# VHH binders against Deoxyribodipyrimidine photo-lyase (PHR): the designs that were tried, part 9

Target 1, 134 residues: Deoxyribodipyrimidine photo-lyase (PHR), of Oryza sativa subsp. japonica (Rice) (q6f6a2r38to171)
Amino acid sequence: GPVVYWMLRDQRLADNWALLHAAGLAAASASPLAVAFALFPRPFLLSARRRQLGFLLRGLRRLAADAAARHLPFFLFTGGPAEIPALVRRLGASTLVADFSPLRPVREALDAVVGDLRREAPGVAVHQVDAHNV
Short names: E, the ipSAE of ESMFold2; O, the ipSAE of OpenDDE; V2, 0.75 times the mean of E and O plus 0.25 times the DockQ between their complexes.

## First folded at step 2 (VHH; framework vhh_7qbe_3)

Design d4F (from d4q with L100F; at its last look DockQ between E and O 0.03; V2 from the best seeds 0.00; counts 0 for: pae E 14.5 > 2, placed apart)
Fold by ESMFold2, look of step 2:
Structure d4F (fold): chain B 134 residues (1-134), chain A 121 residues (1-121)
Amino acid sequence: as target 1 above (134 residues)
Amino acid sequence: QLQLVESGGGLVQAGGSLRLSCTASGFTDYMGWFRQGPGKEREFVASISWSGGSTYYADSVKGRFTISRDNAKNTLYLQMNSLKSEDTAVYYCAAEPYDFGFYSPEEYDYWGKGTRVTVSS
């Protein structure tokens, strides 16, 4: 089934090791690829200055347009990381690829998502890649 | 400001069942149940995402308790079956309206006042 790349830190379609890894997995299994981004309102958005939020949102809009130009499905969720397991199940995905992050809320969100998938979709492979030296 | 109101607590015989409810005054992403027994610290019971697709349970309640929600009523439920004396506690509803919640009480900013469950026999 499809490969889902959960974009966390490297918000780019080009020069993105984690995305390249996900694309490689999709190609190797002749499966579709989709990209998902889930906002973390409280740890990042509510604590960020208004101008920092503006930069993030403009960047995400440009990213979505770039994905559309490449015919790459892109899912933006405002309901947080919990939307990722639901997407994986809705698409019938076989694989989730996620960035590494040192931030505690992000690590705990990833652990919760993995725990959910282990319980409700145990056949889904999870790959965590370090796109950054952190 | 998000408000959480629990109901459904009471006295029940061991082996019995209760259903707890928690009504939220607005949108929530993660909601959960926690409990505090006599002389114990508050502990995680269960949590659920807005979609209902992400559910988590403490090992001590797996197979006996079921968390669910009705988003049309903004209501969280905890169905408690096969109750034991060890389940006696004040049960708290908790929420993170725009962020994720885990097993720790410190990750939730909004709390109800609690509803007491007493399991006898």
Scores: ipSAE 0.000, ipTM 0.123, lowest interface PAE 14.5, mean pLDDT 78
Fold by OpenDDE, look of step 2:
Structure d4F (fold): chain B 134 residues (1-134), chain A 121 residues (1-121)
Amino acid sequence: as target 1 above (134 residues)
Amino acid sequence: QLQLVESGGGLVQAGGSLRLSCTASGFTDYMGWFRQGPGKEREFVASISWSGGSTYYADSVKGRFTISRDNAKNTLYLQMNSLKSEDTAVYYCAAEPYDFGFYSPEEYDYWGKGTRVTVSS
């Protein structure tokens, strides 16, 4: 099945070690690669400054364009990280790759998603990659 | 700099209807309506996402007011039905540069000058 890279921190395709890791896995298994990003719902968004949110969205738009240019499927979820397990199952993904974030809500969301997959999709491999330290 | 211009306000009898419009000088991802009654703070009325797929309403107007937008015309609408005296206020159009669905006035970057709605008993 496809490999899904859940982008948590680095909103770029270039110089993204987590993406490179995911791409390597996909190539090794001759499987498609997809990238996913999930916007966190309130109250997380309300705690962020508008300027920061603006940068986030502009970055995502650019990311989407870059992905399209590379013919890389890109999924953006506005309902939050809880949509990630459903994507994994919908695509029949064999592997979920996720990078790390220093933000506590993001770490908690990651743990929740991993927990969900462990229960509901035990056959899915989960790789956590520190994109900054690889 | 985005300019917002409200229109459609006026005097209406209780139980009546009114349609407000807000014309934007350009595209914006998220728009909303706020209102400020006499001696009251500005309060959230309704908001709508860029696609129109997500709408939010204050509890006080839910079921009576409908927010919509025409992106081709860069226009926001507020259909107000079953108006009550407590709906009397200056109604303000607000816009965010991005789609976050905020309920707080401080989250909106652009504001119109407002249009006055008076509901008589």
Scores: ipSAE 0.013, ipTM 0.301, lowest interface PAE 7.9, mean pLDDT 85
ESMFold2 (binder alone), look of step 2: mean pLDDT 84; pTM 0.864

Design d4W (from d4q with L100W; at its last look DockQ between E and O 0.05; V2 from the best seeds 0.00; counts 0 for: pae E 13.4 > 2, placed apart)
Fold by OpenDDE, look of step 2:
Structure d4W (fold): chain B 134 residues (1-134), chain A 121 residues (1-121)
Amino acid sequence: as target 1 above (134 residues)
Amino acid sequence: QLQLVESGGGLVQAGGSLRLSCTASGFTDYMGWFRQGPGKEREFVASISWSGGSTYYADSVKGRFTISRDNAKNTLYLQMNSLKSEDTAVYYCAAEPYDWGFYSPEEYDYWGKGTRVTVSS
């Protein structure tokens, strides 16, 4: 099945070790690669400045365009990380690759998603990759 | 610093129609309309995404008001039909919100000075 890279931190395709890792896995198994990004719902963004949110959104638009240019399927979820397991199942993905974030809500979301997959899709491999420190 | 300028307000009879415009000094991802009646708090009216694919309306205006935008002109519109006296308010244009279904004014960063809409009975 496809490999899904869940982008948690850096909104870029270039110089992204987690993406490279995911791409390598996909190539090794002759499987498609997809990228997913989930916007965190309130109250996580309550403390964020509006300008920061604007930068985030503009970055996502650019990311989507870059993905399209590379013929890389890109999925954006506004309902939050809880939508990631459903994507994995919908695509019949064999592997989920996720990068790390120092933010507690992001780590908690990652743990929740991993927990869900362990229960509902035990055959799915989960790789956690630190995109910044590798 | 994004500048927003509303226009199109005025006096209209109940049951009538009015079209508001908001011109932005530059591109913004999301835009919305708010209004504030006399002695009332500012309330959400409608919002729209950059693509126009996502629109949100207050229940009080749903089916009567239509929000749209022309990105080439950096302009936001509000078509108001079947106007009621309770629609009387100063209407404000807002931009760059995180409005994934959020209706709070605090979600918006830039605001216009407003345009007054008066609906007479």
Scores: ipSAE 0.013, ipTM 0.295, lowest interface PAE 8.5, mean pLDDT 85
Fold by ESMFold2, look of step 2:
Structure d4W (fold): chain B 134 residues (1-134), chain A 121 residues (1-121)
Amino acid sequence: as target 1 above (134 residues)
Amino acid sequence: QLQLVESGGGLVQAGGSLRLSCTASGFTDYMGWFRQGPGKEREFVASISWSGGSTYYADSVKGRFTISRDNAKNTLYLQMNSLKSEDTAVYYCAAEPYDWGFYSPEEYDYWGKGTRVTVSS
């Protein structure tokens, strides 16, 4: 089944090692690749300054255009990280690849998503990769 | 084009309850409730994602109102308990099926015509 790359940290398609890893997994199993981004809930977004929020939104629109140019399915969810398990189940995905992030809210969101998948889709492999390899 | 139809408004005593419904004519990714009281700007009440996994409430309604949805019926609900006179308003259903939308009215492209809720003292 498809490989889903959940963007948590790097919002780019070029020079993204986590995306490259996900693409390699998809190619190795002759499976489709999709990219997903889930906006964090309102409490997180309310802490963002208006200018910073505008920059984020412009970046996400540019990212969607880049994905379209590469014929790469891109899913943007406004309901937060809890929508990722639903996408994985809906696509019949075999693998979820997620960015590494040191930020506690992101780590907690990933743990919650993994917990959900362990309970409801235990066959799904989860890989965590650092998109900012140096 | 997406259409939203609200129902369930009416007159209720303070402390009472009402349940609002909003039926959508098509797919919606994000939906919310807004309200406009007499002489006030339209304000956010609650919102919910398609999956139901993310819900948000204005501070003024937390603990009293519950948002939910039934995607099989394309219907959004707002259960309003412990109603107060300041909850008197026209309540609007809103949807943003193709873009990000949360708290600001300008982030929603589709609106219902509203349903009036009057809470008597």
Scores: ipSAE 0.000, ipTM 0.133, lowest interface PAE 13.4, mean pLDDT 78
ESMFold2 (binder alone), look of step 2: mean pLDDT 84; pTM 0.857

Design d4s (at its last look DockQ between E and O 0.08; V2 from the best seeds 0.00; counts 0 for: pae O 11.6 > 2, grease 28.4 > 24.2, SAP .669 > .668, placed apart)
Fold by OpenDDE, look of step 2:
Structure d4s (fold): chain B 134 residues (1-134), chain A 118 residues (1-118)
Amino acid sequence: as target 1 above (134 residues)
Amino acid sequence: QLQLVESGGGLVQAGGSLRLSCTASGFTDYMGWFRQGPGKEREFVASISWSGGSTYYADSVKGRFTISRDNAKNTLYLQMNSLKSEDTAVYYCAAEPYDLGFSEYDYWGKGTRVTVSS
């Protein structure tokens, strides 16, 4: 099945080690690669100033454009990280790759998603890639 | 960088039909057509979602124009029927890789000219 890269920290395709890892896995198994990004629900987003939110959204636009230019399927979820397991299952993905974030809410979300997959989709491999340690 | 290329424009008589095409260099979630007539501001014509399930039309073209897309070919179409002189304009293709709730489209083609003669 496809490989899904859940982008948690780096809002870029270039110089992204987690993406490279995911791409390698996809290539090795001759499977499609997809990228997913989830907007965190409030209050995490509420803590951001208007300018910060604008910057985030503009960054996501650029990210989506880059993905499109590379013919790389890109999924953006406004309902939060809780939508990631459903995507994995919908795509019949064999692997979920996620990068690390220093933000506690992001780490908690990652743990929650991983927990969900372990329960509901135990056959899905989960790779956590720390770009800083690569 | 997403590239959009329009084609199909030309001269047509009033009451005639014309089909415009827009080829995108990659996939995009939302696409639309805009037009700018002589001495007028650019105006919305039609838009369509990735699935094709959501289409929107300007009141001025509703019932006459049909927007569609072939995702396999990354191509957007605009079937224009019952053309009027008022439809004379440069038609622009626009695209958003993903709808983030903004009113602006991120990418635009160079346009194709449609001239409707009376």
Scores: ipSAE 0.005, ipTM 0.238, lowest interface PAE 11.6, mean pLDDT 85
Fold by ESMFold2, look of step 2:
Structure d4s (fold): chain B 134 residues (1-134), chain A 118 residues (1-118)
Amino acid sequence: as target 1 above (134 residues)
Amino acid sequence: QLQLVESGGGLVQAGGSLRLSCTASGFTDYMGWFRQGPGKEREFVASISWSGGSTYYADSVKGRFTISRDNAKNTLYLQMNSLKSEDTAVYYCAAEPYDLGFSEYDYWGKGTRVTVSS
């Protein structure tokens, strides 16, 4: 089934080792690839979120445009990392690829997502990759 | 672009119940309900994440209102129980679209009126 790349740190489609790894897995299994991003932190809904997201939104708009140009499905979740297991299940994904991150809150979120998947979708392979490795 | 259509508003006696619905014309991320009472500013009522795993409620409605969604139907719900006269307002559905970075504004419905009579 599809490969989902969960973009945690490296917000780029170029020079992204984890994305290249995910693309390789998808190609090797003749499966689709999708990219997902889940925001941290979760601000107030709607207009307050836009005020707080100024710089991030500019980056995300560029990234979404790049993904669209490549016909690469891109999923943005403002509800946070807890949304990732639901996406994996909805797509029937076989694999989740996630960035390596040294940041404790990100590692804790990854652990929670992996725990959810082990309970609810135990057949899904999870790979953690260093996105900054050139 | 993305359209949100509310329904289910009406006149109800205090202590009664109503269920509001909001149908989205496409895929949405966070959704929520807001309301505007007579002469007041619009205020937050409740919100829900795409998966339904995160819900938030204003203190004034907690325990009485329940937000939910059915992603197969692109529909958001607000179950309103134990209604009070203070709940009289126009209720608005709101959504953050999936492509967040391309839209200038969040999306809002036109509202549905709820009147709670004593």
Scores: ipSAE 0.031, ipTM 0.442, lowest interface PAE 7.1, mean pLDDT 80
ESMFold2 (binder alone), look of step 2: mean pLDDT 82; pTM 0.840

Design d4t (from d4q with F27Y D29I S49T; at its last look DockQ between E and O 0.18; V2 from the best seeds 0.00; counts 0 for: pae E 14.0 > 2, grease 27.3 > 24.2, SAP .749 > .668, placed apart)
Fold by OpenDDE, look of step 2:
Structure d4t (fold): chain B 134 residues (1-134), chain A 121 residues (1-121)
Amino acid sequence: as target 1 above (134 residues)
Amino acid sequence: QLQLVESGGGLVQAGGSLRLSCTASGYTIYMGWFRQGPGKEREFVASITWSGGSTYYADSVKGRFTISRDNAKNTLYLQMNSLKSEDTAVYYCAAEPYDLGFYSPEEYDYWGKGTRVTVSS
């Protein structure tokens, strides 16, 4: 099945080791690659400054454009990380690749998603890759 | 979208114990308990992260209440010991998609319908 890269930290495709890892896995299994980003609308965005939110949204628009230019399927979710397991199952993905984030809410989200997959999709491999320090 | 269902409420004598449960229709990152007594505003009781590594309590329940969760069952618990009449309230289960550790009800996206706890003296 496809490989899904869940982008948790770096809103870029270039110089992204997690993406490179995911791409390698996809190539090795002759499977499609997809990128997913979860936008947390609340309460995280409510606590964020307007300027920070603006940077985030502009970054996502650029990311989407880059993905399109590379013919890389890109899924943007506004309902939070809970949508990631559903995507994995919907695509019949064999592997979920996720990078690391220093933010506790993001780490907890990763743990929750992994927990869900272990229960509902035990055949899905989960890879955690440090996109910053690999 | 996420459904939360509380259970375990009832009548208990002061000094007694009660265990509340909250079953979620799916996983959630951050969960908490709130309560609303008669004529009072909804107030924070306790919260817990996904891993259970972090717990937070209102000062009024510290040392008496324990929040925990079973992620395999998507269930949140509140063990209430040494109950007091002032603990009488409708207890609500709440969830948020982040681990921000908020104490305000407005920071939670999902709510149960509540379970009533009555402590008689």
Scores: ipSAE 0.014, ipTM 0.274, lowest interface PAE 8.5, mean pLDDT 85
Fold by ESMFold2, look of step 2:
Structure d4t (fold): chain B 134 residues (1-134), chain A 121 residues (1-121)
Amino acid sequence: as target 1 above (134 residues)
Amino acid sequence: QLQLVESGGGLVQAGGSLRLSCTASGYTIYMGWFRQGPGKEREFVASITWSGGSTYYADSVKGRFTISRDNAKNTLYLQMNSLKSEDTAVYYCAAEPYDLGFYSPEEYDYWGKGTRVTVSS
């Protein structure tokens, strides 16, 4: 089944080791590749990072355009990390590849998503990639 | 349809403590507490991210109330300490899985029926 790359840290399509890893897995199994990004909810967005939100959203729009130019399915979710298990199940994905992140709120969200997948889609392989140390 | 059921309300003396619970029938990512006092509009009390790593509080309850959640039980909690007469209200659990409006009641899609808290003296 398809490989889903959950973009958490490196928000680019070029020079992205985690994306390259996900693409390699997809190619090795002759499976489709899709990219997903899930926006964190408003309490996170109401922090001192409000100035950073505009920067993030402009980057995500550029990323979506780059993905479209490459015919790479790109899913941007406004409902937060909870959208990732639903996408994995809807696509019938065999593999989820996720960035490693040092930020505790992101790590906790990843743990919760993995926990949900273990309960509701136990056959899905999860690969956590440290893009800067791979 | 997602259902939210609050419990734990009751009569409490000023200075006392009470713990509210809200059980969700399904998956939620953003949950919070609101309250409506006598003759007042519904107001924000507290909210929490799914991970529990970020919490937000109305100024009137900061330092006295603690919001938490247990995702394995789909349950949201509000520990209420140092209760005051102005905390008397019906407390509502709310969930906002796809909407970004944590502070405004009109932005929440799902609501419990409420649990009454009365602070005496």
Scores: ipSAE 0.000, ipTM 0.126, lowest interface PAE 14.0, mean pLDDT 77
ESMFold2 (binder alone), look of step 2: mean pLDDT 81; pTM 0.827

## First folded at step 3 (VHH)

Design p1 (framework vhh_7qbe_3)
Fold by ESMFold2-Fast, scan of step 3:
Structure p1 (fold): chain B 134 residues (1-134), chain A 116 residues (1-116)
Amino acid sequence: as target 1 above (134 residues)
Amino acid sequence: QLQLVESGGGLVQAGGSLRLSCTASGFTDYMGWFRQGPGKEREFVASISWSGGSTYYADSVKGRFTISRDNAKNTLYLQMNSLKSEDTAVYYCAAEPYDLGEYDYWGKGTRVTVSS
C-alpha cells in the first residue's frame, strides 16, 4: 500500500534523505507516495506570533504547490501529530517514514503515533531516517 | 482553487432541527462553521480537526449543535437541534488553520430561518 512520509524537520523536497528513503520504498513496491506535515498543537506555538506562523504556513503551501507539480500528494495538518495515524489508516498505508529528531516533544509525538498504529493498524511498518548523521 | 459549497438551509420551527452540509473540491485541514445574523458580524459556531479528534463550539450552541465530517466525501456537517429564533442566520463553511484564527477559504453561505 502507499508510503507516507511524515515531514518533521526538513521542510523541503530537494536534498531530503527521509523523503528519498520513502520514495525508494514506494518505487520498490510500485506504491503511491504521500507527504504529510503536522504542526504541533497550540501549547508549543504560544511563543510564536501569528505573523511567524503565517510565514511558516506560506512556506508549507509553496512546498505543497511544488509537490503537486511533481504529482506528489501533500497534506498539511494544524491539528498536531494525532492527525498522522488517522491519515495512515485513511490511505491504507503500508509504511510510515519519519524524520529522526533528538527533541523530546518530537520524540514523544512519534512514540504516541507509533503506539496508536500498533493498536489500530499493527501491519504498518515505521521507519525513522536520521539525516543529520549522513 | 479550493471551492466550498454549503447546502441544507431552510425554514424551520423553533425546537426543530436541520442538518447543514459543506462539500469541498479537495483536501482541507481544519474546517468550521460561522454564521451571520441580521445586522450582526460573522461569528464562530464550531470547528473540527481533519481527524475529528478535536472539536470546538461557541458557548451559545454547545449541547445543541454537533459538527462532524466525512473525509471520503470531502464533506463537513452541522447537525442543529433545539433551534431557537436567535439561530436565524446565513451559515458559512470555512476551511484551513483554526489555530491562526483565520480561514483562507469560505463558501457563499446557506440561509437558516427559525420561526416561532
Scores: ipSAE 0.081, ipTM 0.534, lowest interface PAE 4.9, mean pLDDT 81

Design p10 (framework vhh_7qbe_3)
Fold by ESMFold2-Fast, scan of step 3:
Order: sequence, then structure tokens, then C-alpha cells
Structure p10 (fold): chain B 134 residues (1-134), chain A 118 residues (1-118)
Amino acid sequence: as target 1 above (134 residues)
Amino acid sequence: QLQLVESGGGLVQAGGSLRLSCTASGFTNYMGWFRQGPGKEREFVASISWSGGSTYYADSVKGRFTISRDNAKNTLYLQMNSLKSEDTAVYYCAAEPYVLGESEYDYWGKGTRVTVSS
């Protein structure tokens, strides 16, 4: 089934080991690939011009445009990491690929997502990719 | 090119209930309700994330209003109970698209009028 790459820290399409791994898995199973990024939960944002989040949101908009140009489905969620398990279930995905990070807040988010999937979608494989692990 | 279509407004007696609906023409991230009463600024009412896992309410409506969504229909709902005269306003549906635009993060409907009589 489809492969979802949950982009955490490496917010780019070039030289992205986790994305390459996800693309390889999708190709091997003849399945679609989707990329997702989730911002932390917050109240509804009304306008980019009045409530922009500096370089982060501008970078994510450019990334989304680049993904579209490369025919990669890209989901940008503003509801936080909890959107990721819901997306995996919605797409009937076989695999979730995520960036490895030793940073505690990122690890906590990843652990919460993995815990949700184990409860609600136990057949989904979860792969963490560390660019420095050769 | 995201289109939002609102419905459900009307005249209702104080203490009554009303359900607002808003249908989007495509995928939306957060969806929410805002309102503008006579002589007031537009204010936040409630919002819901795509999955429904995060909801936010203005203090003035907590316990009385419930926001929900049906993603299969791309439709947002606001169930309004125990209505008060101060809830009289034009209610606007708002949505963040799947991909944030170059200079904007949201789209708005035309609004639906709710009048609560004493």
C-alpha cells in the first residue's frame, strides 16, 4: 500500500535520505508516495500576511510548490503530529517513514504517533531513517 | 480556488438551538467559525483540525457550541445550543487550504446570519 514520508527536520527534497528510502519502498510495492509535514497544534490561522511564522512557513510553501512541480503529493498539516496517524489510516498506507532525531520534543512527537498507529493501525510498518547511519 | 458554501442561519428564540453547515470545494486543513455582531469586531468562535483531533473554542461559547466535520463530504458543522442574545451575529466559515497560498493561509465564505430573539 501507499508509503507516507513524515518530514520532521530535513525540509527539502534534494539529498533527503528518508525521502529516498520512502520512494524506494513505494517503487518496490508499486504504490503511491505521499509527503507530509505537521506543524504543532494551534488555533486557526487567518492570514499569512498577519500571522506568518517567519521563514518556516515561507520555506514550507516553497517546498510544497517544489513537490507539486515534481508530482509528489504533499500534505501540510497545521493540527500537529496527530494528523499523521489519521493521514496514514485515511490513505490505507502500509508504511510510515520518518526522519530520525535525538531531539526530545521531536522524539516525543514520533513516539506519540507510533503509539497511535500501534493501537489503531497495527499492520503499518514504521521506519526511521538516520542520514548518518550509512 | 477554494469555494466555501454556508447554510443554516436564521431566527431562533433565546435558549434554542441551531446548526450551521459549511461545505468546501476541496481539501482543507483547519476549518473554523468566526462571527461579527452589530457594532463589534469579527471574533473567533471555534476551529477544528483536519483529523478532528484538535478543537479550539472561544471562552464565550465553551459548553454550548460543538464543532465537528465530515471529511468525506468536506463539510464543517457548528451545533449551537443554549443560544443567547449576544450570539446574534453573521457567522463566517473559514478554511486553510491543503497547500498554503503565496500570501494567504485562509479562505472565507460569505457568511450566514443568526438572530437570537429574547
Scores: ipSAE 0.176, ipTM 0.534, lowest interface PAE 3.3, mean pLDDT 80

Design p11 (framework vhh_7qbe_3)
Fold by ESMFold2-Fast, scan of step 3:
Structure p11 (fold): chain B 134 residues (1-134), chain A 117 residues (1-117)
Amino acid sequence: as target 1 above (134 residues)
Amino acid sequence: QLQLVESGGGLVQAGGSLRLSCTASGFTDYMGWFRQGPGKEREFVASISWSGGSTYYADSVKGRFTISRDNAKNTLYLQMNSLKSEDTAVYYCAAEPLTWGSEYDYWGKGTRVTVSS
């Protein structure tokens, strides 16, 4: 099934080793590739503050535009990392590729996602790519 | 551009139930319901994350209304139980934009709910 790259640490499409790894896996299995980015949960009512934060997070708009230009499906979630296991199940994905990070908040988010997938989609392979070691 | 279409409004007696639906023309992240009665500003009713793992309710509807979604159908629902005359309003479906920093949120045209005694 499809390969999903969960963009967690390296928020770019160029020179991204985890994305290259995900693309290679998708090509090898003749499967689609999709990219997902998940911000932490926010109530819909914060739309005005969300727009102010959006000025600071202008890079996400550019990322989405770049993905569209490359015909790469890009999913932006504001419901947090919990959206990732749901996306994997919804797409019938075979593999989730994620950035490796020693940072605690990133590690905790990844562990929670992996735990959810073990319960609800135990056949999905999870690959962690360490971009800082080649 | 993303389009949202509400349905399910109508006349219902106090204490009754009604289910609203909202169908989106494409992918939506967070979705929610707002309402506006005559002489009032648009107020929040309920919201739901894409996966359904997070829901939020206004205190005035908590325990009476249930928000849910079916992503296979791109459809949002609001199950309204124990309806009161104060629930009379035009109900609007809303979706957060795909990208942050958009000028506006996506809104439907609304569906009218009238609760009679």
Scores: ipSAE 0.174, ipTM 0.569, lowest interface PAE 3.7, mean pLDDT 80

Design p12 (framework vhh_7qbe_3)
Fold by ESMFold2-Fast, scan of step 3:
Structure p12 (fold): chain B 134 residues (1-134), chain A 117 residues (1-117)
Amino acid sequence: as target 1 above (134 residues)
Amino acid sequence: QLQLVESGGGLVQAGGSLRLSCTASGFTNYMGWFRQGPGKEREFVASISWSGGSTYYADSVKGRFTISRDNAKNTLYLQMNSLKSEDTAVYYCAAEPLDYGSEYDYWGKGTRVTVSS
């Protein structure tokens, strides 16, 4: 099934090592590739409150538009890392690819996501890519 | 264009329960319930992330209302228990844009809840 790339630290499409790895896996199995970004959990954003995150949201919106232009499905979730295992299950994905991050909150989020998948979708492969772009 | 249709409103006695539903015409991301009581502005009630892993409630409804969703049916629910006269309002379903490519949230037309004392 599909390969999902969970974008954590390298928030770009060009020269993204983890994305290239995910694309290679998808091509090898003739499967779709999808990219997902999950903002940390917060209450529902009305338009006025969304403006407080305007710089970040405009950047992500532009990233989503660029992905669409490349016919690359891009899912922007605002419910935090818990959205990722649910997306993996809904797409029937075979593989989740994630960026390596040394930051504790990101590692804790990844551990929680992996734990969920081991319980609810144990056949899904999880790949962490330990490479950084300039 | 995404459409949201609410249902389940009605008349209920104080202390009673009611379950609201909101069906979306397609995939939705973050969703929520808002309400507008007589002579009041529209206020936040509860919200839920796509997976259901993150939920938020207004202090006035915490412990009494439960938000949930069934993504296979594209349906959002609000279980309302221990209803009070202050809960009388038109309840609106809302959804955030999927990619934030839109500046606007999606809204339903509302369903009326009347709590009699």
Scores: ipSAE 0.191, ipTM 0.537, lowest interface PAE 4.0, mean pLDDT 82

Design p13 (framework vhh_7qbe_3)
Fold by ESMFold2-Fast, scan of step 3:
Structure p13 (fold): chain B 134 residues (1-134), chain A 117 residues (1-117)
Amino acid sequence: as target 1 above (134 residues)
Amino acid sequence: QLQLVESGGGLVQAGGSLRLSCTASGFTDYMGWFRQGPGKEREFVASISWSGGSTYYADSVKGRFTISRDNAKNTLYLQMNSLKSEDTAVYYCAAEPWDLGSEYDYWGKGTRVTVSS
């Protein structure tokens, strides 16, 4: 089935090694590729400064438009990381590719997503890519 | 352009029920229902995340209304039970934008609900 790239850290389509890894997996299995980004819940966002929030959301909208121009499905969710397992199940995806992050909230979200998939979609492979040293 | 179309409104007796539907022309993330009664400001009724894992209700409708969605049909629902005369309003479907500084940019034209005593 399809490969889903859960974009966490490197919010770009060009020069993105986790995306290249996901694309390689999709090509190898002759499967579609989709990209997803999930904003963290509002309590987390409320702790950030207003300018940074506006900048992030405008950047994500530009990224979504760029993906559409390249005929790459892009899903942006404001309901948080819990949307990711639901998307994986809806698409019947074989693989979830995620960015590596050492940040605690992101790691906790990854653990929760992986836990959900183990219970509800145990056949899905999860790959975590560290894009810092390529 | 994303379009939202509401349906299911009508006249119902107090204590009765109605189910409202809202069909979107494409992908929608967070969605909700708002209403505007005669001589009143538009008010929030309920909202639901894309997966349905998070739902929120106005205190005035908790326990009586249930929000749900069918993503395969791009359709949002509002099941309204134990209707009161105060529920009389035009009900609007809305999709929440990604921009936290914007109100819901995608609105339907509304469906009218009249509850008679």
Scores: ipSAE 0.212, ipTM 0.573, lowest interface PAE 3.1, mean pLDDT 80

